# Ledger of designs, part 32: VH-VL binders against Gas vesicle protein F (gvpF)

Target 1, 213 residues: Gas vesicle protein F (gvpF), of Haloferax mediterranei (q02231)
Amino acid sequence: MSDNLYTYGVIEQEDIELEIDGVAGAERVYTVDYRTLSAVVSDIDTTDPERTDEDVQVHNTVLQHVLEYDGGRTVVPMSFGMAFKNGRTLKGVMRGARRALRSALNDIEGTVELGVKIITSSEGGVSHDAIRADIGDRLSELSINETENDLFSDRLVVNKSYLVARDRRDDFDAAIDTIEEEYGDELTVQYTGPWAPYNFVDIHIGADQQRGR
Short names: E, the ipSAE of ESMFold2; O, the ipSAE of OpenDDE; V2, 0.75 times the mean of E and O plus 0.25 times the DockQ between their complexes.

## First folded at step 17 (VH-VL; framework fv_concizumab)

Design r73 (from r66 with heavy chain A33S D103E; at its last look DockQ between E and O 0.69; V2 from the best seeds 0.00; counts 0 for: pae E 3.4 > 2)
Fold by OpenDDE, look of step 17:
Structure r73 (fold): chain C 213 residues (1-213), chain A 124 residues (1-124), chain B 112 residues (1-112)
Amino acid sequence: as target 1 above (213 residues)
Amino acid sequence: EVQLVESGGGLVKPGGSLRLSCAASGFTFSKYSMHWVRQTPEKRLEWVATISSGGSYTYFPDSVQGRFTISRDNAKNSLYLQMNSLRAEDTAVYYCARHTYYEFWKDHRAFDVWGQGTTVTVSS
Amino acid sequence: DIVMTQTPLSLSVTPGQPASISCKSSQRLYHSYNEDYLNWYLQKPGQSPQLLIYYVSKRASGVPDRFSGSGSGTDFTLKISRVEAEDVGVYYCMQGTHRPYTFGGGTKVEIK
C-alpha cells in the first residue's frame, strides 16, 4: 500500500478516526500529528489526485464531518488535491506552516462558514439593491465576517459567505427563515453549510513545501 | 457559430476618449456575463471590465475604475466599452470575451469565447 | 492583487515529447470551499486567446485529452502529454478567484 496521504484540513491536536468515505475511494479518515496540530488525512495511491466533482464533494463531506465531530471542531480547510508522499513529508509541511496554521485556527476558533445565495425568479419587482441592503444588514448583524462574491447574473441578488459563531448559528438560521418568509414569493434562497471557513482563512503554504510530493 | 467581433479601436491622444463595440452572434447574448480583456504590447493580458447578463452589475480593476464604463444592449447583441481619460498605458489590443456557461449556483469564472480584438493606441 | 507567476518563460519541445508549465499564485486561490478558479489559455500565433482548462483540471470543449491541468493551493501545472505542432503558442494561466482577475506572464511553447 502506498504511503501517500491525502489531506483535508488541520485541527487542534486530537486523535480522530472516522470510517467514512474519503477521496479516491478511501474508507478511513484519520489524523496525523505534529506537535499541537493534527492533519486530517486518508490514504491515497497518488500524490496528484484527479479533480472530479465526485471527489470534491467527498472532500467537502469529510471536512463537514470533522467540523461537526463530537460537538464541533475548528478546522482549517485545505484545498482539494493536497496529497503528500508520506507522513514525514506532511509533517514537514506542517512544521513550515505551523505559525500560519496556528494563527488561522485562532482566527476561526468556534466559527463556521455559511453560504447564502439568493436568486430571483423573475425580472422586475422589488429592487435588487433594496433587497440586498436589507438582507445584508440582517445577516451582517449575526456574523463575524462576510465575503461578497461576484454577481454575474441579474437574477442573482445575493452571493455571500458568512463567518458565524457556532453559538449564533441558530440565530442565523432563524434570520434565513424570516428572509424566506418575507421574500419567498419572488426569491429563492440557497442556504448552505456549515463549512470550514475557507473564505476566512489566510494560509500560505510555500510552493517548495508542496513539491515535497 | 458562436462569434464575437470587436470594433472601434484606433489612435487617440492622451486624455482622449474612445468607444469600443462588440457584436455577438450564435448564442443567446442576454444569458451571459461579458468581459473586456486587453493585451498590452508586451503581450500581458489584463482584465479590464465585467458586466452581468442583464447589465445590473459591473466590475473594474483600479487601473481603469472611474475612467472606463462597460455597457450592453441585449436587444442588439452588443457590448460596449467607453474609455475616457485615456493614458499611454491603456495601449493594447482589446478583446471582448464571453463568460463560461454557468447557472446561478455554479460559476466557472472563465472566458470561453474571445473576439479577434481591436487595437487601441494612445499616443501623443 | 494576486500575482500569477509562470515558469518557464519559454519552452522548446520536440514533437511527441511531453511539456509541463507551472503557474504559481501569490496567495491561495480558494473562493468557495474547494473551488479553485484557475484557468489556462492558449494563444496561437496571430490568434486570440482560447480557453484550454478551467477549474484547475477541466478541459474546455474541443480540447484534446493530451492537455491536462492539476494543482492546488498556490501551485498549478499544465501538462501536454505529447506536444504537436498545433500546440505552438503562448500559454497563460489566470486566476478568477478574486478581483482583479489576473493572468500569468505567459509561457511560449515552440517546436524544435
Scores: ipSAE 0.617, ipTM 0.877, lowest interface PAE 0.8, mean pLDDT 91
Fold by ESMFold2, look of step 17:
Structure r73 (fold): chain C 213 residues (1-213), chain A 124 residues (1-124), chain B 112 residues (1-112)
Amino acid sequence: as target 1 above (213 residues)
Amino acid sequence: EVQLVESGGGLVKPGGSLRLSCAASGFTFSKYSMHWVRQTPEKRLEWVATISSGGSYTYFPDSVQGRFTISRDNAKNSLYLQMNSLRAEDTAVYYCARHTYYEFWKDHRAFDVWGQGTTVTVSS
Amino acid sequence: DIVMTQTPLSLSVTPGQPASISCKSSQRLYHSYNEDYLNWYLQKPGQSPQLLIYYVSKRASGVPDRFSGSGSGTDFTLKISRVEAEDVGVYYCMQGTHRPYTFGGGTKVEIK
């Protein structure tokens, strides 16, 4: 009869209950409220969950579902492994982080993160600089912000995350489709999301609060 | 089977230059990003340089930017580090290291094969 | 630059006993989609470093299951469930989330 709660992220206060797969074999994801905030949680039998590829993916899938559920909402994502002894302990952590969580929700209100990798079919087919400039300008104009990731292969010419308003998603999707049509077999686009804006949020929760005494 | 072998280390005076080499065998060298990592006399590990699989992208920390260059010759399965304007602080054992191969264009950012190292000593 | 702080600096362990090494970063390593690029390397006496753990908790090829990694955010741990004589050496954590890539100062593990 464990009271432990695994936490996926934080949203504006809303009562949500979903029968979907959760971390460590959970079958229900729901909300725990603290004032104007709700934590998205599931039940778990430990406060120190094992980090596996499978459960990291489950964590991310839960956040994607919540991000899109019933017209969508703003989601502040938490790192994998945030589990608390009980609801009182979780609410105590939310109390301590209230201002930071509210600020994060405001900063990313109405947005999603989209990931884009552009891979060329050959190293010499089209100028990397020209492709980066063309595609970069087109996608940046449709986004609020962006971050760059390392280019670990000579065929990888774009590796970026974009912060995009929900009402601009169709335009962004169309831009991706147009790029694929214009370049044809010369490049491949890996287009991922929507994600909770992981790369555009900076939130900390202390270890003492997580473990409980 | 998979091996990296460094060479070219030695004693050099401050302000001097050295060129390190790394010979790769037992794998398809041209598919992997490569690194140089050094270990100081105090046993601290420091990342020094990265080069992409075809050589188009290179990265350096500020401490060596503008003084060191990294290059590769995929036809010869060889990686190089040109070190100029050497300082006493550059004294270290220099390792070449292989970046883990990506899967489905996802980077792992780990160094899964290391050479035996070559020693660089910068002193008067 | 992200500073990686390892504790303890050294430890002596009786064979068959567990060992635990802490690595703390000066900045969050949490990245897109819970992709924490925290790695562990072992440098055995007289050898070059070798990869033990990547992605916080994944064992590299050939690494025995007595090694495990855990953590998130800024706090990471390497555990050895039962230390063997071959496990002696210096253990380093490394973050690959933010350039420049940085290593911890090392933890020397010895047999008592």
Scores: ipSAE 0.390, ipTM 0.780, lowest interface PAE 3.4, mean pLDDT 88
ESMFold2 (binder alone), look of step 17: mean pLDDT 91; pTM 0.945

## First folded at step 18 (VH-VL; framework fv_concizumab)

Design r74 (from r66 with light chain G96A; at its last look DockQ between E and O 0.80; V2 from the best seeds 0.76)
Fold by OpenDDE, look of step 18:
Structure r74 (fold): chain C 213 residues (1-213), chain A 124 residues (1-124), chain B 112 residues (1-112)
Amino acid sequence: as target 1 above (213 residues)
Amino acid sequence: EVQLVESGGGLVKPGGSLRLSCAASGFTFSKYAMHWVRQTPEKRLEWVATISSGGSYTYFPDSVQGRFTISRDNAKNSLYLQMNSLRAEDTAVYYCARHTYYDFWKDHRAFDVWGQGTTVTVSS
Amino acid sequence: DIVMTQTPLSLSVTPGQPASISCKSSQRLYHSYNEDYLNWYLQKPGQSPQLLIYYVSKRASGVPDRFSGSGSGTDFTLKISRVEAEDVGVYYCMQATHRPYTFGGGTKVEIK
């Protein structure tokens, strides 16, 4: 049996064991500890998992589940495909990235990422600039940070990720509802999350470390 | 057949201007974001400009920001690159490229169709 | 700017043998929801670049299954399971996670 571990993310030290679907058909997600950190992992038979849309979704679902589990927690998300040879290797990687991981955890403490995409349903309605300004201002006031994604379609008015404090989530949700109510006839809002803060953490874990080379 | 055909390349002096065109055919041009990518004499590929499907959004690297403008005429299935204040380092083969299919919810951010390119030489 | 580093610079391969090209980014290419905007292009001699792989591992239309992409974070790989004569050219990786979009320096693949 392979000792390989697929890693989803890192949290504050906590013992978690969940019977949920994991990447590559895993049926158990659990934590591996290194000092004050815990990696969220599942067993896998390879250190180079195949990237499929299904497993990417599973990866995100696991992270989302952990993020909201038992009242919620701060999660540093790992990129898809981060599989390690064994627990020892994983701990080694965590050791090497400890400062960065701690810093990331501190930066995103008590926060979640929310995605907002807004597309126009018809042409000739409210100006994109006006909509962007209004919605941008409303949501900015309720968020800690935000990132703007590239807009490749003129029908896409807003494409942003927001870092929001968990205790302000309800306010943010309410704001989205209000926006949908006000603009719902002309716009389609895609509101996603909560997510681990993918766009608000910057961690570097090399492939060599990943494979225990 | 999906096709992009660039034109407008040539020899220009430093500080000069040049306008490139790209004619698109074989697909609904107005549904796709478009890009300009250049390849230097050293064969390096460099992203030059991006324009959204309708032209409302444009993006540039710092290297050409303020000097280049990208535009499109969807009625004519045409993409343009206006290059001003040209520099020697702008010498390259310029390609127009089509953005991968974009469905708002999934952003592919790849260039799936390329033209044959048009050569721009900036030299004194 | 994100620097994309490809290795090797050149590769000579016997037909039918596998090939592997590495692309490393100076920064994490993870954007959101596990969307890694890493692409691979092939420029055959005398031709324009053509898309081979997008989203790390998705084959573009018409691309043979002998091409595969993998990787995550900062380390990505293009593999050709059985190199054919038609695979000769320069391969480029590209990141589109952050502007400016940047390309690797290219890997020249030749047939022995």
Scores: ipSAE 0.790, ipTM 0.903, lowest interface PAE 0.5, mean pLDDT 92
Fold by ESMFold2, look of step 23:
Structure r74 (fold): chain C 213 residues (1-213), chain A 124 residues (1-124), chain B 112 residues (1-112)
Amino acid sequence: as target 1 above (213 residues)
Amino acid sequence: EVQLVESGGGLVKPGGSLRLSCAASGFTFSKYAMHWVRQTPEKRLEWVATISSGGSYTYFPDSVQGRFTISRDNAKNSLYLQMNSLRAEDTAVYYCARHTYYDFWKDHRAFDVWGQGTTVTVSS
Amino acid sequence: DIVMTQTPLSLSVTPGQPASISCKSSQRLYHSYNEDYLNWYLQKPGQSPQLLIYYVSKRASGVPDRFSGSGSGTDFTLKISRVEAEDVGVYYCMQATHRPYTFGGGTKVEIK
């Protein structure tokens, strides 16, 4: 049918083919090489994929699978909707971004992103600041970097993403378990991941590159 | 009926102060984060302030940081903006706006209800 | 600060015909896991702004299905499949991914 490629992210050059669900009903995910890099892609019949909650989740699930598949690897995630007319156009984009992609791969080597939200059963008070400081210090010590998200509810005392070395994941998991046991029903922890480190890479790819120029 | 009604606008000299109020009705005010957004005479929209549902967390752009204070009284269903050291550039229609409902799994960060606005004019 | 650039600045549309408005950000808008906090508002003449589209593509309550949003990264689009007289006004995009939250300069839609 079409030669369009939907792109999920970029890894160190590696031949991968997976029979898993992809965006827009794709049934396999594979790699397209450019020098020392490989783009993780699937076939798609448009360069303007429809953004749905289901396909955003499929995009993220593909990247999580690639992140952990066969011993795991470093993944630079791309934004949802990066579809290219053909492999030649995709390789042209990778060529133009090669140094930035290499730098990103080096910066996040051996890491994953973990998401944490801490929700209290009660509203307001000085104890929320103390809980936030205590939990924040414990988790920050186990991470390489973190990003803060805005807090729109007073019951939400932590809303952060953490960049964590793969070798420290068990320690981070244990810290989360300890927090849950210490506080019981007084806190709810929403703990997600591992994710490709979306919040810890800074790579711009414009829509002009999707259509080819 | 969900409503937000602003008041407290008027004419003030540069360096002066005003306190804006926003009265909320038709929804559980204490469950929602709230915002102030202004529209300049050139029709440009500018975010001015945010406050969390219980009032513990506030956010401002640099242009008003240290001059404006946002607060709320959930028992009175009221949102406030204290504006100090006013400048000509603060001349605008000020809207209060309600943040979309935050269910802890997903944050949409949209302003789904707006008031009618109150006009602030900073002039000699 | 993230600059949001809208094009065109204005457009005049025959009723029943489509309209398309572009919004480009000066940097990527996704926050975590493709959470793009990109919204669209309509300000009708003499009224306050009203939410049309949030989270790139989700229609606010009561918004007709002739309005649709799309895009990712830095490039976003609002489409009106068949413009009606009630759609006249100024359309603004807004990003809430990075503080300060910023609006586009607006696109005026009027009918011929």
Scores: ipSAE 0.720, ipTM 0.876, lowest interface PAE 0.8, mean pLDDT 89
ESMFold2, look of step 18: ipSAE 0.712; ipTM 0.876
ESMFold2 (binder alone), look of step 18: mean pLDDT 92; pTM 0.946
ESMFold2 (binder alone), look of step 23: mean pLDDT 92; pTM 0.945
OpenDDE, look of step 23: ipSAE 0.769; ipTM 0.890

Design r75 (from r66 with heavy chain Q65K; at its last look DockQ between E and O 0.83; V2 from the best seeds 0.77)
Fold by ESMFold2, look of step 18:
Structure r75 (fold): chain C 213 residues (1-213), chain A 124 residues (1-124), chain B 112 residues (1-112)
Amino acid sequence: as target 1 above (213 residues)
Amino acid sequence: EVQLVESGGGLVKPGGSLRLSCAASGFTFSKYAMHWVRQTPEKRLEWVATISSGGSYTYFPDSVKGRFTISRDNAKNSLYLQMNSLRAEDTAVYYCARHTYYDFWKDHRAFDVWGQGTTVTVSS
Amino acid sequence: DIVMTQTPLSLSVTPGQPASISCKSSQRLYHSYNEDYLNWYLQKPGQSPQLLIYYVSKRASGVPDRFSGSGSGTDFTLKISRVEAEDVGVYYCMQGTHRPYTFGGGTKVEIK
């Protein structure tokens, strides 16, 4: 009965309606248009949704589905919890952020984010530097951009996110397979994705914006 | 009982050096990354150093980088902070803190155990 | 450096009444796949800081359910649904996403 809209992300204008699980028990995900943009949304009974592990996973799953649905598209992801009182409020926020959203869509056009962690069976050392350099060179050549995360365990020799063009995904997958084959039981590879490129966009719609419009 | 106990604080002149120690007990020390956090006289909390569980990776803010070093001895369940070229601005209570357990799938990056702190005063 | 701004600087609360503390970051806490490294610590009088809430909304071991955390992006909130005498102290938010890791300036909570 509520007009509140939970927002997952922004895409190029497109009419989408999906009968999939959404945040807070929603069963329908659809789009709200503003000019050349569409916000991916579902209905919700609050503007301050509860953050649970289950709903964070649902949010990410919705974005992955939209990212890959019907040939795929570029998705600018939103942080969990972006809910707006009604469609007018949402469109007002999109109006205010229009240039930033357009720029973000352009920056990540035709790409996905892939996560890679490389875990050794042993603690650090000289061979870990060589492994890191070798794997780094091979994966960086196949990506557009990358970010590095902090290393809190000596067994973790790679912890990176990669921005990868869709047409290079098979090459990236093959490189991961080759690394697993070459190193065998010396390494465990945790390879995740595709993700909407959270680590490669510079756009924010915060709680102040949703309440101030 | 999980416990961290700092020691080695004291009064030191500007330009001097001091070594802090943190003794850990009640958990498998070698499985946890560790931190040093300081609290200034104005009660601000400032992160000052991080060391990975085996010691290979260390991180510092620019304010102390090159002057402070962090190390650990996993056989002795001990964490150390060597502070050189001390300045008045380094005056604080220094806490050692334990990073939440990292299982490679999820990292919460929280400091779930803190010591009682040791006071460092840098004054003429 | 990411500046973490807490409001209010202090609260004086009647026992049994709710309290709310805001923490704003100077830039988005980039999250790997919607994972925000935003934590809350409580420092009771004469004690060291202790972890209260981590990962925006998860309660640390032994923390009663009257404490809750919420927020995302740049805006985060700690709520105490019914303040008790044992909740007195200084509350700090902290971001662990980007080095240097930074804390808010603190919010002192007192009982009227």
Scores: ipSAE 0.704, ipTM 0.874, lowest interface PAE 0.9, mean pLDDT 89
Fold by OpenDDE, look of step 18:
Structure r75 (fold): chain C 213 residues (1-213), chain A 124 residues (1-124), chain B 112 residues (1-112)
Amino acid sequence: as target 1 above (213 residues)
Amino acid sequence: EVQLVESGGGLVKPGGSLRLSCAASGFTFSKYAMHWVRQTPEKRLEWVATISSGGSYTYFPDSVKGRFTISRDNAKNSLYLQMNSLRAEDTAVYYCARHTYYDFWKDHRAFDVWGQGTTVTVSS
Amino acid sequence: DIVMTQTPLSLSVTPGQPASISCKSSQRLYHSYNEDYLNWYLQKPGQSPQLLIYYVSKRASGVPDRFSGSGSGTDFTLKISRVEAEDVGVYYCMQGTHRPYTFGGGTKVEIK
């Protein structure tokens, strides 16, 4: 049996064991501790997992599950494909990235990421600028931070990620509902999350560290 | 057949202007974001400009921002790059490139079709 | 700007043998929900670049299955399982995660 560990993210030290689907067919997700940190992991038979749409979705779903598990927690997401030779190697990586991980946890403490895409459903109507300004203002007031994604279609009016405090999630949801009610005839809103703060953390873990090279 | 054909390249002095064109065929042009990418004499590839499917959104790197403008005429299946205040470092083969299929929900952010390129030489 | 570093600069391969090209980014290409916008292009001699791989591992239309992409974070790899004569050219990685979009310096692949 392989000792390889696939890593989804990092949380404050906590013992968690979940019987849920993991990457590459894993059926158990659990934590590996290093001091005040816990890596969310599952067993895997390779340190170079194949990237598939399915497993990417599984990765995100696991993180989402952990994010909302038992009242919720702060989660630093790891990039897809972060598989380590064994627990020792993983702990070594956590040790090396401890300060960065702690900093990230502090920065995103009590927060979730929410995605908002808005597409026009018909020709003509409210101007994109007016819609963007109105919706932007509403959601900005309810968020801690936000990122704007590239717009490659003129039908795409809004494409943003928001960092939102967990205790403001309901307010944000309500705002989205109001927006949908107000603009529903002209716009399609894709509201996703909660997610681990993918766009609001920047942690570098190299391939060499990943494979214990 | 999906095809992009650039034109308008040539020799220009520093500070001069040039307008490149790209003619698209074989696909619904208006559904795709388009890009300009240039390749330097040293064979480096550099992103130059992006325009959304309808032309409402444009993006530039700092290296050309304020000097270059990108536009399109969907009725003519044409993409344009207006280059002003040209510099020696703008010397390159300029390619128009099609954005990968975009379905609004997922960005692909790749260039799946390229033209043959048109050469721009900025020299005194 | 994100710097893309490719290695090696050149590679000479015997036909039928595998090849591997590395692309490293100066920053994580991690966007939203593991949407890594890392692409690979091949520019054959005298031709324009053509898309080989997008989203790290997705083959573009018409691209043979001997081409594969992998990686995450800042480390990405293009592999050719069995190099053929038609695979000769310069390979470029590109990140589309952050503007400005940036390319690697290229890897020249030749046949021995």
Scores: ipSAE 0.826, ipTM 0.911, lowest interface PAE 0.5, mean pLDDT 92
ESMFold2 (binder alone), look of step 18: mean pLDDT 91; pTM 0.943
ESMFold2, look of step 23: ipSAE 0.688; ipTM 0.869
ESMFold2 (binder alone), look of step 23: mean pLDDT 91; pTM 0.943
OpenDDE, look of step 23: ipSAE 0.817; ipTM 0.909

